# VH-VL binders against Thrombospondin-4-B (thbs4b): the designs that were tried, part 5

Target 1, 176 residues: Thrombospondin-4-B (thbs4b), of Danio rerio (Zebrafish) (Brachydanio rerio) (q8jgw0r23to198)
Amino acid sequence: ESTVYNLLTSPDCLPDLLHGGLAEQGVTELYILTTFRIQPGTGNTIFSLYNPRDNSKYFEFSVFGKANKAILRYLRRDGRMSAVTFNKLNLADGEKHRLLFHLKGLEVGHPGGFPHSQGALPVPGVELHLDCRLVETLRDLPAVFNGLNNHQAVELKTMQGKAQEGLEELKLAYGD

## First folded at step 24 (VH-VL; from a1 with heavy chain L100F)

Design g4
Fold by ESMFold2, fold request of step 28:
Structure g4 (fold): chain C 176 residues (1-176), chain A 121 residues (1-121), chain B 112 residues (1-112)
Amino acid sequence: as target 1 above (176 residues)
Amino acid sequence: QVQLVESGGGVVQPGRSLRLSCAASGFTFSDYAMHWVRQAPGKGLEWVAEIWYDGSKKYHADSVKGRFTISRDNSKITLYLQMNSLRTEDTAVYYCAREFEWVYDYYMDVWGQGTLVTVSS
Amino acid sequence: DIVMTQSPLSLTVTPGEPASISCRSSQSLEHDNGYNYLDWYLQKPGQSPQVLISLGSNRASGVPDRFSGSGSGTDFTLKISRVEAEDVGVYYCMQATHWPYTFGPGTKVDIR
């Protein structure tokens, strides 16, 4: 069966999922789908998973308003930040765009005797599809999706201001 | 080192034309919007024009619209200001400025030293 | 065009004392994305302008923390907690929410 969360109306599910809930449910892959519209001239952050105590970023996708660019920032397992810049990606053009993040190779912590991903051995990573076209493959999974410890607060932030009306959907799904 | 160097200023009579150049170095020029800002002697700053990274959008202050045209040549890494029908009130130091942009934050982060344009009979 | 005003137009400050500069706009500077595009620039004697503050309150890289910006909508303030000799110059606010971008008239800051 599949599970789908509408993060625009129910973002409160994320802390539990990111603090081990995905692993407890045996989730090894998940999807983040967002549909948005941004006018040219001024950029916005489509969504950000961040630590509200110090404003550090775990996983954040942002669109530039003037440069034809978007950027994905995320916290690596080793504690360092990584940034992926998408050049010539015209997302602040006033038109509807859909992004799908396909996260693979999530680690599971089944109780005793069951090894991590024994029946499935996918390479950890993220595939990003823009308007049904694969535009990036990351071979490393952002640390936030392998579980946060209890000292790492997390919160979801989305597009700000009246521009929020251009964020039509933000969903998290897993299972099938 | 990031640098902007203006040139092409000088003394010119009213009604004449002049083209200013701004040579850029030390950064990927085609990734940045660019501006011209001027300052008349003894006066404050006046924004003149903006051009986006690929030249697709250009904006001009009302005081110069129709007379001045901002342009860029990304292959020559150079910004231009074509100034036609010059008037005495166009007398100013003209600064070239690079626009920093990070998502929703933008401002003019690097400025040249300026080039003086004097319009007098 | 958005008219920007500054107050005072000049001030003289005893070194080590605070200074405050007001900037007002003829229309709200709040953009649809919720941010106010109000920047502060300093032009030191004989130099090109340099940015101090963006978005009303964000210090640019390398700007000392004695500089702070605040405000929203039409009313903005730049504060210097302890003025130093190197802070002498003309301070300009500028709005970048609406084209054409417009500067305030400037505030000249001198040391006693």
Scores: ipSAE 0.554, ipTM 0.807, lowest interface PAE 1.5, mean pLDDT 88
Fold by OpenDDE, fold request of step 28:
Structure g4 (fold): chain C 176 residues (1-176), chain A 121 residues (1-121), chain B 112 residues (1-112)
Amino acid sequence: as target 1 above (176 residues)
Amino acid sequence: QVQLVESGGGVVQPGRSLRLSCAASGFTFSDYAMHWVRQAPGKGLEWVAEIWYDGSKKYHADSVKGRFTISRDNSKITLYLQMNSLRTEDTAVYYCAREFEWVYDYYMDVWGQGTLVTVSS
Amino acid sequence: DIVMTQSPLSLTVTPGEPASISCRSSQSLEHDNGYNYLDWYLQKPGQSPQVLISLGSNRASGVPDRFSGSGSGTDFTLKISRVEAEDVGVYYCMQATHWPYTFGPGTKVDIR
């Protein structure tokens, strides 16, 4: 049994999940799936988790059209911002692309959760898959997925576009 | 210091060829798309050509298409403009320019001082 | 090709007074991503061009806040809230939504 949230239709589910909901449910692994299309010569921010009070970023993925690169910006657990650049991805070619973020090693709020890995909790990190290909592994977990403080507001911003460009899918999933 | 320096300009007869160079310094050249823009004496700016970061895409103005070719050598940190079948109306100061790119924002943020090309009989 | 026009082609402004330049395109500059790729450049006397505005309204880094851009589709405007002596030069709009990119004819700004 798995739980899937369509963040395009139900973005309001995010605050509860990120303010302890995931931890309360004993979630140790999380999946974010996105499908989008970007025309050549342009770029866009696919999605962004951010604080609407000061516009600070928690977790943001952007595509550069001419440079054929992408950048993941996220708030680290130490309070600093990190930026990871992915080169030569060809994401802005007018074709549909699917990205999967596999987040591992989320901290649970309650004891009794079972790790999905063999007997031990995995090292916190993020795997990025592009069209079924692993393209990057980060041995770091964005702070937002380990829970936000009550004073930290969060909202989701997604890219907009016309018929030939846009975000077609954005889902958050966890469970067996 | 970020800098672009054009060279190769001069006086040439119609029908002849000339190659311009733009030497870049102070930044990672291969991370930027580049442009040529020209300005006839006493006239306005005219976009000439664009080349992407790795040379994978090239675009030319209709006025120069088939005659001019933009290229780059990232190992030499140099941008080029091969100009063939030159015409009197090609007389201009030729600028090379770097294109800034941030996600969906693009503009020419660094310009050279230009090199003068004079096409006359 | 997209044809760009500007108005006026020249204006003389008293220092401290505002200035406004119009730029029009022969077709919409709105890209499928929803942005308008319209830039404003200034060429001061004897100098190379320099960027002022991108995306119709985004002020480039280091550009004074007295410069502002507005508009969408086919009509764009550059405004200078209070013109200074250093603002003398020729202002160009440029569309970068479609290849080939095209400049407006330029607007010469002088000071009284």
Scores: ipSAE 0.811, ipTM 0.912, lowest interface PAE 0.5, mean pLDDT 94
Fold by OpenDDE, fold request of step 28:
Structure g4 (fold): chain C 176 residues (1-176), chain A 121 residues (1-121), chain B 112 residues (1-112)
Amino acid sequence: as target 1 above (176 residues)
Amino acid sequence: QVQLVESGGGVVQPGRSLRLSCAASGFTFSDYAMHWVRQAPGKGLEWVAEIWYDGSKKYHADSVKGRFTISRDNSKITLYLQMNSLRTEDTAVYYCAREFEWVYDYYMDVWGQGTLVTVSS
Amino acid sequence: DIVMTQSPLSLTVTPGEPASISCRSSQSLEHDNGYNYLDWYLQKPGQSPQVLISLGSNRASGVPDRFSGSGSGTDFTLKISRVEAEDVGVYYCMQATHWPYTFGPGTKVDIR
């Protein structure tokens, strides 16, 4: 059994999931699927998980048009921000592209608590797939996916655009 | 520490050619798109050309299209402007400028001091 | 090509008083990504141009907060809340939404 949330139509479901909902459901792997189109010469932030109280970032993916690169910025578990640069991905070429973020090694249990597992857990990390090709492996898990504390508010911001540029799909999925 | 220095300007006759250079220092040159902007004596600014970080895209103003060509050598950390079939109206101070890029924000944040090109018979 | 205009072409301001410059484009500067690529540059006497505002309203790094930009589509405005002597020069708007990029004619700002 798998669960899929359309974050474009139901963005309000995200806070409950990140404030312990995923952990309560025993989710150890998470998938974020996005489909977008960006015109040459420009860039955009595809999506951003952030704290609306202070505008701090949890998890953000941005595309650079002229430099032909993308950047994933995320809050690490040690409380510092990290930025990963992906070069020569050709994401701003006027064509439709699909990205899949495969997040592994999510901790189960209460936010800020110790992980409870009966079996061997995979090494925490993120795999990035572009149009069905693995392009990068990150051996680090953004803190936001291990659960937020009650004082940590979260909202989703997505890119906007006209007919020739925009975000067509943003889904969060987990399960078998 | 970040600096752009133009060179190659001078006095030339109409119909002649000239090549301008812009030497960059203090930053990773290959990460930035670059521009040429010119200013005729006592006049306003005019955009001339743009080249992307790896030279994959070039754009030119209609006033210079077919005569001027922007290029770059990232190994030499240098921007160029090849000017052919020069006209009197091409007389101007030529500036090279770096374009800062952050996601969807673009602007020319570093400018050289300019080099003067005078086209006269 | 997109034609840029500015108003006024010159103004004289008493130090401490506000100033406002208008910039208009012959076509909308709103890009497909939803942003307006309109920059403001200042060229002080005897110097190279320097950026003040990008995206119509984003103040560049190091630019004093007395400078602000507003507008969208075809109508943009640069405001200086309290003009200082160091603000003397020629102000240019530039559109970068469509190639070729084009500058306005410039607005000369002097101190009374």
Scores: ipSAE 0.817, ipTM 0.914, lowest interface PAE 0.5, mean pLDDT 94
Fold by ESMFold2, fold request of step 28:
Structure g4 (fold): chain C 176 residues (1-176), chain A 121 residues (1-121), chain B 112 residues (1-112)
Amino acid sequence: as target 1 above (176 residues)
Amino acid sequence: QVQLVESGGGVVQPGRSLRLSCAASGFTFSDYAMHWVRQAPGKGLEWVAEIWYDGSKKYHADSVKGRFTISRDNSKITLYLQMNSLRTEDTAVYYCAREFEWVYDYYMDVWGQGTLVTVSS
Amino acid sequence: DIVMTQSPLSLTVTPGEPASISCRSSQSLEHDNGYNYLDWYLQKPGQSPQVLISLGSNRASGVPDRFSGSGSGTDFTLKISRVEAEDVGVYYCMQATHWPYTFGPGTKVDIR
């Protein structure tokens, strides 16, 4: 009924899901949940869905180490890169933080007849919750969640080095 | 146009104090950590101090710890270096530098032209 | 404090020929996040320093592709594939993994 993937242990699900698997299953909403801790002084990328052949970023969340900032980068449907900077977030403070991306309005389409006559429902977008507080609403859905073609490579990158021990959760969930 | 301009250098006797200023322009000063770096005449570069965006963290080289204090006034868009108990070995050109930060990458991307401090009897 | 050394301390190069500068640190520069915070700076005659390379190998914006950095841990190298007259100056490595940050002694590069 509901499906949950632990991306820290089984990231191999992502290529299939992002190359049409979500649309094949009729998924219109999904959640990405991450729990992390970053020490002050040096930032890190919490996770990145990226193309390993050219290092372009499909969907990436990063935290600054000294500035009280975080940044979300993603590839738009029109092929342009978007960046959202969060100037009110103090995330590299040595404390545990939980981040939830609620992605909505994924397009449903299947070869052989799944109707899509007037656009996505609900409204496409991303809600970002940090420590149970809504901190951002985007009316734009990163292109990667509406499907990559089979020629677009994708991989998951997470926090590097010993600091990876501070990444406690990274999960993708959908269904009811 | 991003710019850093140091001032306050001069000739001073050992044991005296001096305050250097670095006026910033062309960028949002409160978004950047700042540094002081010095260079004795004919010598290499020596990192002196760092201060974070909001002044909450300050770091000093061992050679100046307890004598020099880095500070900033974000409302005046100015970085300072208070230099007490000056010694002849503190004679140098003092540069202020802005730290570029992008997630995990950081380095000193903009430097001033420097101000000369000469400590002599 | 982390001691940084450079070799050679001076270098005279015929224009168009390659140059290589090594930098060593007294302890590993690998930060807990897996990156090595080793920068390269160039100070041209009469000028303030300018950054060339961060994180051991990342060229800063606007830096010509004839400059490249490599290495990890304690051993790092800056290469100039084809030295030009504008490359004359003193090259410093600097570690920023641990406070206090420390510079190497510099390598003076001249042309014949």
Scores: ipSAE 0.573, ipTM 0.820, lowest interface PAE 1.4, mean pLDDT 89

## First folded at step 25 (VH-VL; from g4 with heavy chain D31E)

Design k5
Fold by ESMFold2, fold request of step 28:
Structure k5 (fold): chain C 176 residues (1-176), chain A 121 residues (1-121), chain B 112 residues (1-112)
Amino acid sequence: as target 1 above (176 residues)
Amino acid sequence: QVQLVESGGGVVQPGRSLRLSCAASGFTFSEYAMHWVRQAPGKGLEWVAEIWYDGSKKYHADSVKGRFTISRDNSKITLYLQMNSLRTEDTAVYYCAREFEWVYDYYMDVWGQGTLVTVSS
Amino acid sequence: DIVMTQSPLSLTVTPGEPASISCRSSQSLEHDNGYNYLDWYLQKPGQSPQVLISLGSNRASGVPDRFSGSGSGTDFTLKISRVEAEDVGVYYCMQATHWPYTFGPGTKVDIR
């Protein structure tokens, strides 16, 4: 019932999931867990779901090397980019950090909306937990998790260079 | 309007000390790493020192290590360079510079006009 | 310390002609994150330095597209596709991959 993908070893599942696979399985919420270590001084992008044809970013989390900042960038439903900046978070300190995205209210879990139903529509949102602490709640859901059309390619990029050794986990889970 | 203004330069004898100041304005000083870069008359640029936004880390060029100390006071919005045991070879225009940072990209994006330090006997 | 060299140390260019400046480092500038921290700075006569290029090839905001940077590892190049009178000055490469950061000796670019 519960499904867990290790995106470090099986990232090729993402195109199918994001092009209808989540909807086919009725997924209304999902979790992305990452565990990483970044040395001080130089930042990196922990992961990015992006369009390889034009290099645009659907959902990307990045860490600054000096400024004790992190940034979440994502494509909204209206086609505009949003950015959430996390100030005073020292993530590039050489220590292990765990980040959990709890994505809620996926419309793909209700294909065709709720025809014939008066039930409440799913409430979209993202909760972000860092090192077991809730650090952000968004009342918005990155559009990529509501499904991509046939002209929207998607690929996963993770930490670049030899620094990839510091990315211990990147998992996608759903179906509790 | 982002500005950096150096002061404290002058003529000094070898072995003496000076403290340079860099007054910042037009940006949130405490969110930026800062640098000192010098240029001897008729010569190229030489990186001297860096200090991180909160003062937690400081780096110095080998040519000045042990003699120069970079520091900052975020409450006074000022960067400092304490220069001890000055030598003739330290004669230069000293620039302060702000470091732009975005994730993994960083470079010195704003520079002051410089202050001249002349060390001569 | 990483030693930076530049070639040529000076050049004179006819306006409208291309120019190319090489920068070499004594060690690879590729950081563990896969990026090469090689910047290019221009110091125009009587002015403070200004950044042109970061990460070997990223043009800083407001820098004309006639400036381009390339290279990786130990060999980097700055190209000016059509030199203009306002491009006169001294061009410095600088590595920021390893502390202490180090500049190249500079390349003086003149017209005529």
Scores: ipSAE 0.660, ipTM 0.845, lowest interface PAE 1.1, mean pLDDT 89
Fold by OpenDDE, fold request of step 28:
Structure k5 (fold): chain C 176 residues (1-176), chain A 121 residues (1-121), chain B 112 residues (1-112)
Amino acid sequence: as target 1 above (176 residues)
Amino acid sequence: QVQLVESGGGVVQPGRSLRLSCAASGFTFSEYAMHWVRQAPGKGLEWVAEIWYDGSKKYHADSVKGRFTISRDNSKITLYLQMNSLRTEDTAVYYCAREFEWVYDYYMDVWGQGTLVTVSS
Amino acid sequence: DIVMTQSPLSLTVTPGEPASISCRSSQSLEHDNGYNYLDWYLQKPGQSPQVLISLGSNRASGVPDRFSGSGSGTDFTLKISRVEAEDVGVYYCMQATHWPYTFGPGTKVDIR
């Protein structure tokens, strides 16, 4: 009943999903799961949804090594860019880390979503979980997940790395 | 205005100790890694030490390891270099430098004017 | 430690003419993340050093377009498309891929 896309092997699925596919399927909650490893002293952009025509960002997560922080940048529904800084996360320590984005309140007014919802439509927002710990709650939903216009192109960029660095997992899931 | 000001330099005899200070202003000091770089008279640049934003990690050049110690007090917005067992070859202008960091890019973007340390008998 | 070398150690350039400085490392500067942490710094006479290039080819903020960096692995180059009087000074490459960080010996650039 759940649908899972491996975005590392099937990134081409994103345009259709973000250009109305999610809405057509009545998706109200979305999960993005990523697993990565970064060596001490450096940082990287884990993944980025962006417009390849002008390099504008829709949804991007970056890790800073020395400053021991991460930044989530996203396009707001009002057309402005937002940046959220997460301090003291220790993500660039040579260890494997798992990050979960729980996006809620997609396409407000549409029935569906996960069965465990309390019947009321959730307030649009994003919960960020790091290694099973809730780190941040944003009462804001990136515009890209409520659908892009036909003239807005979208592509996925993921971090590159060698043996000791890399993106091991990037999945998008919804449904039961 | 972003500024770094070194102090504590002077003339000292070999074997003695000296502590340098670098006062930062115009930016959030606690968010930046900091460096010491020195330059002997008429010579090139030599990296001396690095300390991360919260002091959690420190690195020193082999030429000063065991003798010099980099530290910081974020509450005082000051970077330090404790120099022990000074040698004549430690004679140099000592620069304090801020490291700019953006994701995977980092470099020393702000430098002080330096303080002169002269080790002589 | 990584040993850095530069060539030439000095050069005199006519204003408006191009200049090129080579920097070599004893080991590859390519990090596991795929980037080469090689910086170029300029120290003008009587001044503190200032950054020109990071990551081998990224021009720092405020640096004129006439400066460019290239290279990867162990061989890097700084180019000035048209040298100006204000470009006089000593140019240093620095590797920041491996601790301890190490500078090249410097290249003195004068104008004719």
Scores: ipSAE 0.814, ipTM 0.913, lowest interface PAE 0.5, mean pLDDT 94
Fold by ESMFold2, fold request of step 28:
Structure k5 (fold): chain C 176 residues (1-176), chain A 121 residues (1-121), chain B 112 residues (1-112)
Amino acid sequence: as target 1 above (176 residues)
Amino acid sequence: QVQLVESGGGVVQPGRSLRLSCAASGFTFSEYAMHWVRQAPGKGLEWVAEIWYDGSKKYHADSVKGRFTISRDNSKITLYLQMNSLRTEDTAVYYCAREFEWVYDYYMDVWGQGTLVTVSS
Amino acid sequence: DIVMTQSPLSLTVTPGEPASISCRSSQSLEHDNGYNYLDWYLQKPGQSPQVLISLGSNRASGVPDRFSGSGSGTDFTLKISRVEAEDVGVYYCMQATHWPYTFGPGTKVDIR
């Protein structure tokens, strides 16, 4: 059974999901789909999962307005920040683009020590599809998707200003 | 060590042409938008032109449209300003500048030392 | 073209005292993405310009925290909390929201 959240209309589901709700439901793979249009000249952050207390970024995708680039920033499991630059991606061109993040290898389990089969789960990673084409594969999973502790705040921020009208879709989905 | 070095300035008569060059080093030139900015003697700064990383977009100040053309050669790591139909009002030090860009933040972060163009008869 | 003005056009400051420079634009500098593209540049005597502030308030890398920018829309301010001898020069605001980009006339800052 598939579960889909529309993050543009009700982002209030995110704190519970990211504070253990995904693990409680046994979620091992997650999809984030966004559809957007950005005019050339100035960039924007399509979405950002961030800590509002210190403005650190858990998982953030941004598009440059002039350079032919996009960047994914995320907090790694070891506590360090990572950035992946996507060169030669012309996303601020005034045209509609669809971006799908396929997050794999989410940790499953409940407190109390029941083993789960790690060998049966997908390897941790992120696959990025742009306009139905695989453009990047990462062998690291952003820490935020394996659960935040109760002292780590999280909020969703999306495209700013008048340009926010160009963000047509931002969804989180899991199950099948 | 990021560096920009302008050349090609000099004394020319009104109505003539001059081509300025800006040699870049210490960074990946083809990833940056570039600008020309000028400063007439004793006056303030005036933005002249911008060119995007691949040359696909060019913008010029109204005072120079139709007379000046910004261009770049990424294989030679060089920015150019072709200056035609020069006027005495074009007399200035001409700076090239690199544009820093991070998502939505952009500004001219590295400037050359400038080259003087004097237009007089 | 967007006309930029600055006030004052010149000021002389006792070392260690604060300074404040105003910049106004003939139309709003808020871009479609919600940011105001108002930069501050300093040109020290005999030198090329250097950036101090972007987006109205963001200090560029390496700029001391005694420099701060504020404002939005059409009205912007640069403050220097404690002027030092190395801060002497001409301060320009520049809008980069609309092509063609335009500079203010500059504010000359001297130490007395």
Scores: ipSAE 0.659, ipTM 0.844, lowest interface PAE 1.1, mean pLDDT 89
Fold by OpenDDE, look of step 26:
Structure k5 (fold): chain C 176 residues (1-176), chain A 121 residues (1-121), chain B 112 residues (1-112)
Amino acid sequence: as target 1 above (176 residues)
Amino acid sequence: QVQLVESGGGVVQPGRSLRLSCAASGFTFSEYAMHWVRQAPGKGLEWVAEIWYDGSKKYHADSVKGRFTISRDNSKITLYLQMNSLRTEDTAVYYCAREFEWVYDYYMDVWGQGTLVTVSS
Amino acid sequence: DIVMTQSPLSLTVTPGEPASISCRSSQSLEHDNGYNYLDWYLQKPGQSPQVLISLGSNRASGVPDRFSGSGSGTDFTLKISRVEAEDVGVYYCMQATHWPYTFGPGTKVDIR
């Protein structure tokens, strides 16, 4: 059985999930699905997980229209920020696009603790699918999805301005 | 280290053609939209043309439309402005400029020193 | 084409005093995305233009905080809280909401 959260309507579910909820539920794989439309020549940050206390970023995906690129920024487990650039994705063409983040290798249990799973542990990483096409594989897992400490607050920010209407879907899902 | 250097300017007669070049260095040229902006002697700035990162989109000012063509060769890391049917009013210093882009923010953050084009009979 | 105007066209300011330049567009510069693509550029004597403000109010990297931009729609303002000698030059507003992009006529700022 799968669990799906609509982050556009229920963004308040994120803190509990990321502060151990996922781990408690034994979640080892996570899906983030977003559907959006961006006008040509423009760009926007589709969504951003961030710390509202200091505005630091955990996981952010932004689209650049004129340069026809997207950038995924995320906090690494070692505490450093990483940025991955995706070129020539054609995400700002006025058309609807569906983007799927498949996060794998989430640790079960306490952050920094030993995994409780007796099975083979997949290599932590993120697969990016655009309109049902695999476009990138990251051999790294954003720290935020491996659990936040209690002192680390988290909130969701989505597309800003009038362009917000272009964000049609943002869901977080896990399970079978 | 980011730099733009214009070349190709000179003195030409009306009706003639001239091609300007802008050599880019210090950045990934193919990831940026580029512009030409000109300035007549003692006058203000005038936007001339824009070209997107891969040349897929081009825009020209009405004053030069049909006569000037912006282009680029990303393999040569060079921006061009082909100027045909030159007029005396085209006399100006021509600047190439890089467009900075961050999500929804765009502006010309790097400019060359310009090259002078003089159209006179 | 969108016509840009500026006021005043020339300004002489005592060092340390504030300055204000107005820019108007013949049409609204509000893009469909809700942003106003109005830039301010400064051209110092003998130099190439340099950006000061984008999106009407965003200060570009490296630009001193004494520069600020405001406005929306058709009316925009650049303010210098305390003018310095290095601020001498011609200030241009430019709209980039609609092609073709268009500059204002420029405002010459001198020091008294």
Scores: ipSAE 0.699, ipTM 0.877, lowest interface PAE 0.6, mean pLDDT 93

